# Designs tried in a protein design chat: VH-VL binders against q9umr5. Part 400

Target 1, 268 residues: q9umr5
Amino acid sequence: SYKPVIVVHGLFDSSYSFRHLLEYINETHPGTVVTVLDLFDGRESLRPLWEQVQGFREAVVPIMAKAPQGVHLICYSQGGLVCRALLSVMDDHNVDSFISLSSPQMGQYGDTDYLKWLFPTSMRSNLYRICYSPWGQEFSICNYWHDPHHDDLYLNASSFLALINGERDHPNATVWRKNFLRVGHLVLIGGPDDGVITPWQSSFFGFYDANETVLEMEEQLVYLRDSFGLKTLLARGAIVRCPMAGISHTAWHSNRTLYETCIEPWLS
Below, E stands for the ipSAE of ESMFold2; O stands for the ipSAE of OpenDDE; V2 stands for 0.75 times the mean of E and O plus 0.25 times the DockQ between their complexes.

## First folded at step 19 (VH-VL)

Design yg14 (framework fv_nofazinlimab; at its last look DockQ between E and O 0.80; V2 from the best seeds 0.00; counts 0 for: loop humanness VH .304 < .308)
Fold by ESMFold2, look of step 19:
Structure yg14 (fold): chain C 268 residues (1-268), chain A 123 residues (1-123), chain B 112 residues (1-112)
Amino acid sequence: as target 1 above (268 residues)
Amino acid sequence: QVQLVQSGAEVKKPGSSVKVSCKASGGTFSDFAISWVRQAPGQGLEYLGEIIPMFGTRNYNEKFKGRVTITADKSTSTAYMELSSLRSEDTAVYYCARTKYDILEGFSDFDYWGQGTMVTVSS
Amino acid sequence: DVVMTQSPLSLPVTLGQPASISCRSSQSLVWSHGNTFLNWFQQRPGQSPRRLIYKVSNRDSGVPDRFSGSGSGTDFTLKISRVEAEDVGVYYCMQGTHEPYTFGQGTKLEIK
């Protein structure tokens, strides 16, 4: 039988958004137990990401306990950051495939419809003043805001992304790396036509330098220093990259070709 | 000045469905969420769910999940609420209301309300 | 679901006198840093609800300063310092911190 699948949604999202993904899994892998976690829905997706990680941890423990042979994670958008943190803080996780579905893994720096909707009087160049304050860090979107022009403020103020990336010293860094490295496969999915994740290469651990030139994963300091295990995973053959053009941000979980190409092979 | 105008009163039989519209004007429809709230005669207010038209995302009160569908049409600045498998207990005034999610200014929950739509379910 | 309990349910008051309405939630309404999405609405007879107070104590524009909100955690209060004839109606508290959003059962304010 197939390993259970746990699905973690994104910003302003809910379990309803994954109805097509559930259909695809049922058709191709009948009998698979799929749980779309119905936590932090809608407005609650703006809660601090550490709060979300704590709540999701409590929800996944019994699912993992019932499946000693392992489980798979499919984590969409903001949910991919929740899942990466989850894998770091859980000593006992048994995740085989961690499928990161168009997630801002290295952060976000974009004047997108989401930014304009949540911060209508701000531009990406100004948002560091809000996000890198204690008030701003109470909101999830600021927990992964990554302004390449204010890196010192990012490193000092980020309560989430700088920590899970190992970009700021903390006493748990070694343990979190060890825990994360227990994952069987890291499957990275995203593409140039996403329209929200900025730069879209953040879904593949790429990001801007100070000139807004995208540096790929292997050029990132966190990769080169192996701060949370990316270099080790790549050397182990455990990283799968599955880019796909022509898919907008809200369509990743409802595209059959994307599912068959990038997701299905990893749902053993 | 934002204004929410709803469709007219309806009388329905048990087991049927009703679809209520809510047209927004006087603001940018993409800038806010639309929520639905009902009030049975002589009773209090009950939240049904919301939609964020810009993203097409929706969230439903679990009590109504499977019976309620909320949609939006950005081209006409109109949100819709459909309630199926109607029962006499669904007799109520149905309101739409808006929320603005400006993080800097704070959430502005239900700051504008539609006039309400009476739905009567009787045999 | 978070249960919102109002007290009293019926509030007869003399013109010009203060009025106070209590609202208690079954769970804390604190978001994380102290932000609390507790709102107060007024529904005059035959009308749609109108928001008076948001985030515990902030008055909407056009709401008279005789209305004030206070409280924290699970206990909240709406006060009217001097009741006027136009204040007749039903008052609801509502929480937006936890989904689904929930309302109190209402407090009917009447002039003695």
Scores: ipSAE 0.649, ipTM 0.827, lowest interface PAE 1.7, mean pLDDT 91
Fold by OpenDDE, look of step 19:
Structure yg14 (fold): chain C 268 residues (1-268), chain A 123 residues (1-123), chain B 112 residues (1-112)
Amino acid sequence: as target 1 above (268 residues)
Amino acid sequence: QVQLVQSGAEVKKPGSSVKVSCKASGGTFSDFAISWVRQAPGQGLEYLGEIIPMFGTRNYNEKFKGRVTITADKSTSTAYMELSSLRSEDTAVYYCARTKYDILEGFSDFDYWGQGTMVTVSS
Amino acid sequence: DVVMTQSPLSLPVTLGQPASISCRSSQSLVWSHGNTFLNWFQQRPGQSPRRLIYKVSNRDSGVPDRFSGSGSGTDFTLKISRVEAEDVGVYYCMQGTHEPYTFGQGTKLEIK
């Protein structure tokens, strides 16, 4: 039998967005129990990510308990960060495949329609003034805002991304790394035509340097220091990178070709 | 000025479906979310769900999940609400309303409403 | 779901006199960032609801200053300093802090 699949949605999203994904899974892997978690839907997805992590944890624990052989996680956009944090704080998770579906794993820094929609009077160059304040950190989108021009502010004010990345020292860093490394496979999905994740390489743990040059995962300090286990995962062949062009951000969970190429192989 | 103009009254039989439209003007459609609220005769207001046309994301009241479908056409600045498996209890005036999400200024909930669409479900 | 409880449900008022409507939520409407998404709507007979107050105490454009909103946490109040004939209708409080959005039962304001 197929392992259960747990799906976590993104910002301003809900289970409805995954109706096609459910169809694809049912068709190709009949009998699979798929649970799309309807937590923190809509505007509730703006709540602090640690609050979301706690809520989602409460929901997934019973599912994992009923699946001793393991489960798969499909986590979309902001949900990918929630899932990574889940795997970091849970010392007893049994996740086989963690599928990060177009998630800003190394953070977000872009003047996208998405940003303009939420901050109609702000530019990305000035968002650090908001996001790196105690008030700003009460919003999920600021929890993974990563301004390459204000690294000190990021490192000191980011209450989520900097911590799960192990970029700021904290007493749980070693344990979180150990927990995250329990994952069987880390499947990273994203692409150049996403239009929201900025840079799109963030979905693969790439990101801007101080000159806004995009560096790949292997050039990142978190990798070089193996702060949360990326280097270790890569070394044991546990990281899968699946880039795909021609897919917009809101289509990753509904594209059949993407499913067959990047998701289905890891739902065994 | 901002206006939300809804489609006309509907009379439906139990078990059928109804689709109500809401056309927005006087602003940028894609900058807002569209919500649907209904009001049974002589009763209060009940939230059905929301769509963000810019992203296509939707959030439904659990009470109506499986029966309500909200869609949007950005090219025509029109949102739609379809309710299936109609029952007599679904008889109500259905309203669309807009919401603007602004992190700095706060959320502007339901600042403008449509004129309402009466849906009567009768055998 | 968050339950919004209004009181009174019926409010007969003499013209020129003040009116007050209470709205209580079953849980706090304050976000961690400090905003409180409590709105007041007016629905005149045969019309669509109209927003009067947003975020507890902010008046919409065109709303007379005789309307005022106040409160915090779980207790909120809409006040009309001097009731006029045009104020006849049903008033609703609404919370937008928790999904799904929920409304109070409504308060029917009538002239004595």
Scores: ipSAE 0.897, ipTM 0.942, lowest interface PAE 0.6, mean pLDDT 96
ESMFold2 (binder alone), look of step 19: mean pLDDT 90; pTM 0.932

Design yg15 (framework fv_nofazinlimab; at its last fold request DockQ between E and O 0.81; V2 from the best seeds 0.84)
Fold by ESMFold2, fold request of step 20:
Structure yg15 (fold): chain C 268 residues (1-268), chain A 123 residues (1-123), chain B 112 residues (1-112)
Amino acid sequence: as target 1 above (268 residues)
Amino acid sequence: QVQLVQSGAEVKKPGSSVKVSCKASGGTFSDYAISWVRQAPGQGLEYLGEIIPMFGTRNYNEKFKGRVTITADKSTSTAYMELSSLRSEDTAVYYCARTKYDILEGFSDFDYWGQGTMVTVSS
Amino acid sequence: DVVMTQSPLSLPVTLGQPASISCRSSQSLVWSHGNTFLNWFQQRPGQSPRRLIYKVSNRDSGVPDRFSGSGSGTDFTLKISRVEAEDVGVYYCMQGTHEPFTFGQGTKLEIK
């Protein structure tokens, strides 16, 4: 039968947001057990990402234990970073497909309506002063803020993204890489009309250089040094890239064509 | 000046539904979350849930899941709360209130309230 | 759910005298390093609630400086240094640190 699916939501979400995705899975893969984790809903999605990772880890353990053949993860937006951290910190995970649904995997650097909503008196050029402080790191959005013009501050102050990317030395780097590499497939989904993830190529491990030119995954230092296993996964044929235009950030989990093209094939 | 104006009082029969509106003015509607709070006669305040129009997300107090639906229309700057399967104990004044999720200055909860909408449920 | 317990529930006060209302939560209201989302509201007879204090001790604009908030963790206090006639009403504490947001039972302030 089909492997269970675990869904991890994004910023300000709750389990209700995924009702259409659940319908699509039920239609194409009847009998699949789908669990949308009802943790850190609404305002609590702004809690530090390591706090969220700890809570989601506790929730996924019994699900994975009941499914020795493996599980799939579908992780939306901020939830994709939670899931990648889970894959690194869990020595005993059995995830086959990690489906990253428009997640800021290399970080965020955008003057979007979403940034203005949370930081109404700031711009992307000065937000590093807030986010790269102990105060700012207590909020999830700052845990993946990635200012390409303040790389030394990012590397020193990031409590989450710089660590899970292997951009800063830490005693667990080798173990986290080993754990991440246990995943069967990494499915990367996103697109140019998202409107929130900036650059949108962050969903594919692309990001800005110092001139704000987007370098794709294979040009990133973390890929070239294989800091957490991306080069190894690509060589293994385990990375799937599924870009789709015309989808806004809030529509990724409610678009049938996207589901059929990018998600359905990986829910074995 | 920020103002939240709610729809008028309603008298309903048990088993029916009610939909209360909350129109915002004097600010940018999409910059805020809109929450709903009720107060039964002579009783305290009880939170029902919130909507964040910018993200299109809704979060409900578990006590009311399945009976409360909160929506928003950005084009009219109006939020709505619908309560279904009404019971006599749902008789209350229903308020909307707004929240600013400013990370730098801290969350500003319920800084403005609507005038309230009395919903009376009687046979 | 976080339970918010106010004391006293009824507070008769002589004009010009101080008043103090306590609010205790069933768990810590600290978000993280220093942020605590505890609020105080005043509801005058026949009116909507009005916010007085946010983030434990910050007075809202237009709130007289005779109102002050204090506390930390699980124990919080609203003080009125000199009660005036217009202060009659019910006072509520509310926490926004944990979902769902919850209110205390209310403290009815009356003039003796």
Scores: ipSAE 0.778, ipTM 0.875, lowest interface PAE 1.0, mean pLDDT 92
Fold by OpenDDE, fold request of step 20:
Structure yg15 (fold): chain C 268 residues (1-268), chain A 123 residues (1-123), chain B 112 residues (1-112)
Amino acid sequence: as target 1 above (268 residues)
Amino acid sequence: QVQLVQSGAEVKKPGSSVKVSCKASGGTFSDYAISWVRQAPGQGLEYLGEIIPMFGTRNYNEKFKGRVTITADKSTSTAYMELSSLRSEDTAVYYCARTKYDILEGFSDFDYWGQGTMVTVSS
Amino acid sequence: DVVMTQSPLSLPVTLGQPASISCRSSQSLVWSHGNTFLNWFQQRPGQSPRRLIYKVSNRDSGVPDRFSGSGSGTDFTLKISRVEAEDVGVYYCMQGTHEPFTFGQGTKLEIK
């Protein structure tokens, strides 16, 4: 039988967004037990990501325990960061494929509709004043705000992304790296027409330098230092990059072509 | 100036479905979330779910998951609530309400309400 | 779900006298960022609910200063300093801190 699939949603999201994905999986992999975790739905998704990680951990542990052969994770948008952190803190996870579906894996920095919606009176150039405060870090969106022009503030104030990236020293860095490396495959999905993930290369661990030039994963310090295992994963052929154009952010989980090309191959 | 105008009263048979509309005016539709709340005759208020038209995301009260579908049309500034498999206990006035999300200012829950739509379910 | 408990459920008041409604939540309504999403709504006979107070103590525009909200954590209060005839209706507290959003049972304010 097929390995169980666990789905983690994004910001302001819920299981409803994955109705098409469920249909695709059911059609192509009949009998697959798919669990979309309805935790931290809606505005609850604004809670600190570490709080979310703990909640999702409690939910996935029983599922993993019942699936000794392993499970697959499909984690969308903000959920991709939750899942990466989850795999970092769990020393006994059995995840075969970790599918990061248009996630800001290297952070977010853009004046997107999402930003304007949540911060109608702020621009990305000023958000560091909010997000890198203790108060700001109580919101999930600030937990992965990555301002390339305020790197010192990011490194010192980011209570989530900087830690799971191993960009700031912490006592669990080595263990988290070890845990994350238990993953069979890291499937990175995203594309240039996303419109939300900024830069879109963040879904592939690319990101801005101080001049807002986008550097690839292999040029990032986290890769060069292998701070959480990216270099190791790449070396053993465990990283799959699946870019696709023509997909908007809210369509990644509902596009059949995307599913067949980037998701389905990793569910068997 | 802000108004939420809902569709008219409905009379439905058990097992059928009802779809109520809520048209917003006086503000930018996509800047807000639309929630649905119902009130049975002589009873209190019950939250059904929320949609964020800008994101297309929905969140439903677990009690109604599987029966309620909330949608939105940004081009007409209209939100919809569809409830299926109707039963007598679904008889209620259904309200739409607006919510503003602002991280700095704080969330502004249900600052404006529709006039309500009476849905009667009877055999 | 968070249970919101109002008291009293029936509130007969003499015109010009003060009124007080209590609302208690089954768990804290305080977010980690410090905000508390406790709201008060007024529903006059035959009308839709109208928000009076948001985030515990903030009055909406057009709401008379006779209305005031207070409280913290799990205990909240709506006060009317001098009840007027137009205040007749049902009052609801509502929490927006935890999904799903939940309302109190309602307090029916009537004139003696």
Scores: ipSAE 0.931, ipTM 0.958, lowest interface PAE 0.5, mean pLDDT 97
ESMFold2, look of step 19: ipSAE 0.757; ipTM 0.870
ESMFold2 (binder alone), look of step 19: mean pLDDT 90; pTM 0.930
OpenDDE, look of step 19: ipSAE 0.907; ipTM 0.945
ESMFold2, fold request of step 20: ipSAE 0.756, 0.639; ipTM 0.870, 0.799
ESMFold2 (binder alone), fold request of step 20: mean pLDDT 89, 89, 89; pTM 0.921, 0.921, 0.924
OpenDDE, fold request of step 20: ipSAE 0.929, 0.928; ipTM 0.957, 0.957

Design yg16 (framework fv_nofazinlimab; at its last look DockQ between E and O 0.71; V2 from the best seeds 0.77)
Fold by OpenDDE, look of step 19:
Structure yg16 (fold): chain C 268 residues (1-268), chain A 123 residues (1-123), chain B 112 residues (1-112)
Amino acid sequence: as target 1 above (268 residues)
Amino acid sequence: QVQLVQSGAEVKKPGSSVKVSCKASGGTFSDYAISWVRQAPGQGLEYLGEIIPMFGTRNYNEKFKGRVTITADKSTSTAYMELSSLRSEDTAVYYCARTKYDILEGFSDFDYWGQGTMVTVSS
Amino acid sequence: DVVMTQSPLSLPVTLGQPASISCRSSQSLVWSHGNTFLNWFQQRPGQSPRRLIYKVSNRDSGVPDRFSGSGSGTDFTLKISRVEAEDVGVYYCMQGTHEPITFGQGTKLEIK
């Protein structure tokens, strides 16, 4: 039998967005129990990510308990960060495949329609003034804002991304790394035509340097220091990178070709 | 001048479906979310759900999940609400309204409303 | 769901006299960032609802200054300093802090 699949949605999203994904899973892996978690839907998705992590944890614990063989996680966009944090704080999770579906795993620094929609009167170059304040950190979008020109502020003010990355020292860094390393496979999905995740390489733990040159995962300090286990996962062949062009951000969960190429192989 | 103009009144049989439209003008359609609210005769207001046309994301009131479908066409600045498996209890005036999401200024909920669409469900 | 409870449900008022409507939420409407998404709507007979107040105490454009909103946490109030004939209708409070959005039962304001 197939392992249960748990799906976590993104910003302003809900279970409805995954109707096609459910169809694909049912067709290709009949009998799979798929649970799309309807937590923090809509505007609630703007709540602090740690609050979301706690809520989702409460929801997944019973599911994992009923599936001793393990489960798969499919986590879309902002949900990918929630899931990564979830796997970091849970010392007893049994996740086989963690599928990060177009998630800003290394943070966001976009000046896209997405940003303009949320911050109509702000530019990305000035968002650090908002996001790296105590007030700004009460919004999920600021919890993974990563300004490459204000790295000091990021490291000191980011209450979420900097912590799960182990970029700022904290008492739980070693334990979180240990917990995250329990994952069987980390499947990273994203692409150049996403249009929202900026840079799109963030979905693969790539990101801007101080000159806004995109560096790959292996050039990042979090990798070089193995601060949360990326280097270890790569070394044991547990990281899968699945880039795909021609897919916009809102289509990752509904594209059949993407499913067959990047998701289905890991739903065993 | 912001306006939300809805389609005309509907009379439907139980078990059928109804689709109401809401055309927005006087602003940038994609900058807002469109919500649907209904009001049974002599009763209060009930939230059905919303769509963010820019992203295509939708959020439904759990009470109506499985029966309500909200869609949007950015090219025509029109939102739609379809309700299936109609029952007599679904008889109501259905309203569309817009919401602006702004992290700094806060959520501006329902600053403009459509004129309403009466949907009557009867045998 | 967050339950919004209005009081009174019926409000007969003499012209020129003040009116007050209470709205209580079953949960705090204060977001962690400090904003409170409590709105007041007016619905005149045969018309669509019209927003009067947003975020507890902010008047929409065109709303007379005789309308005022106040409150915090779970207790909110809409006040009309001097009721006029055009104020006849049903008033609703609404919370937008928690999903799903919910409304009060409505308060019917009538002239004595």
Scores: ipSAE 0.915, ipTM 0.949, lowest interface PAE 0.6, mean pLDDT 96
Fold by ESMFold2, look of step 19:
Structure yg16 (fold): chain C 268 residues (1-268), chain A 123 residues (1-123), chain B 112 residues (1-112)
Amino acid sequence: as target 1 above (268 residues)
Amino acid sequence: QVQLVQSGAEVKKPGSSVKVSCKASGGTFSDYAISWVRQAPGQGLEYLGEIIPMFGTRNYNEKFKGRVTITADKSTSTAYMELSSLRSEDTAVYYCARTKYDILEGFSDFDYWGQGTMVTVSS
Amino acid sequence: DVVMTQSPLSLPVTLGQPASISCRSSQSLVWSHGNTFLNWFQQRPGQSPRRLIYKVSNRDSGVPDRFSGSGSGTDFTLKISRVEAEDVGVYYCMQGTHEPITFGQGTKLEIK
């Protein structure tokens, strides 16, 4: 029988968005128990990410307990950051595949329609004034805002991303790294036509340097220092990179070819 | 300026469905969420749910899950609320209202309302 | 669901006198570390609701300065410093901090 699958949604999302993904799983892996967690819907998806992590942790504990052979996570967009934090804070997680669907794993620095939706009078170059304040950190999108031109503010003000990336010293860094490394596979999915995640390579742990040149995962300090285990996972052969062009941000969970190529092989 | 104009009053029989429209003008339709709120005769206000046209996502009050469907058509800047399996208790004025999720200003809930649509369920 | 309780439910007042409406929530309306999404609406007879106050104390444009909001946590108040004839209607508090959005029962303001 197949391991249970837990799905974690993104910003302003709902379980209906994953109906096609559920169909694909049922067709290719009949009998798989799939749970789409219906938490932090609507405006609640803007709550601080640590509050979301706590709530999702409470929801996944009984599912994992009932599946001693392990579970898989499929985590979309903002949900991929929630899931990575879950893997760090849960001492006894039994996640085999962590499948990250176009998640801003190294952060977001984009002037997209999503940015204009939440900050209609601001541009990416000045959002650091809002996001790197205690007020801004009350909102999830600011918890992973990553301004490459204000790295000192990012490192000091980020209540979430700088911590789970091990970019700021904290007492739990060693334990979080140990917990994260218990995952069987890290499957990174994204592509250049996403239109929201900026740079799109953030889904693969790439990000801008100070000149807005994208450095890939292996060129990042967090990789080189192995701050939360990326270098160890890559050396273990546990990182799968599955880029695909032609998919917009809202379509990752409804593309059959993407599922067959990037997701299905990892749902043992 | 934002304006929300709703479809006209409807009379329906129990067990049928009703679909109320809410056409938005002013600003860009995808820049805000549309919510639905109802008011039974002589009663208070009750939230049904919302749709966010930009993301195509919707969120429903649990009380109405399974009976309410909220949709949007970006090309006409129109949101719709459909309520199925109507009962006489569903007789109410149905309002649409706007939310703007501006982080800098804070959430601006229901700063603009439609004129309301009376739905009467009787046979 | 967060229960919003208004008091009083009926509020007869004399023209020119103050009025005060209480709203209590069953849990804190603070959004993590700062914001509180507590709103007040006025519904005049035969009209749609109109927002008066947002985020506890911020008056909407075009709302007379005789309206004010205050409170924190779970306890909130709408005050009208001098009631005028046009103020007749039903007043609702609403919380937007927690899903689902919920309203108080309403307070019917009447002129004696």
Scores: ipSAE 0.659, ipTM 0.828, lowest interface PAE 1.6, mean pLDDT 91
ESMFold2 (binder alone), look of step 19: mean pLDDT 88; pTM 0.913

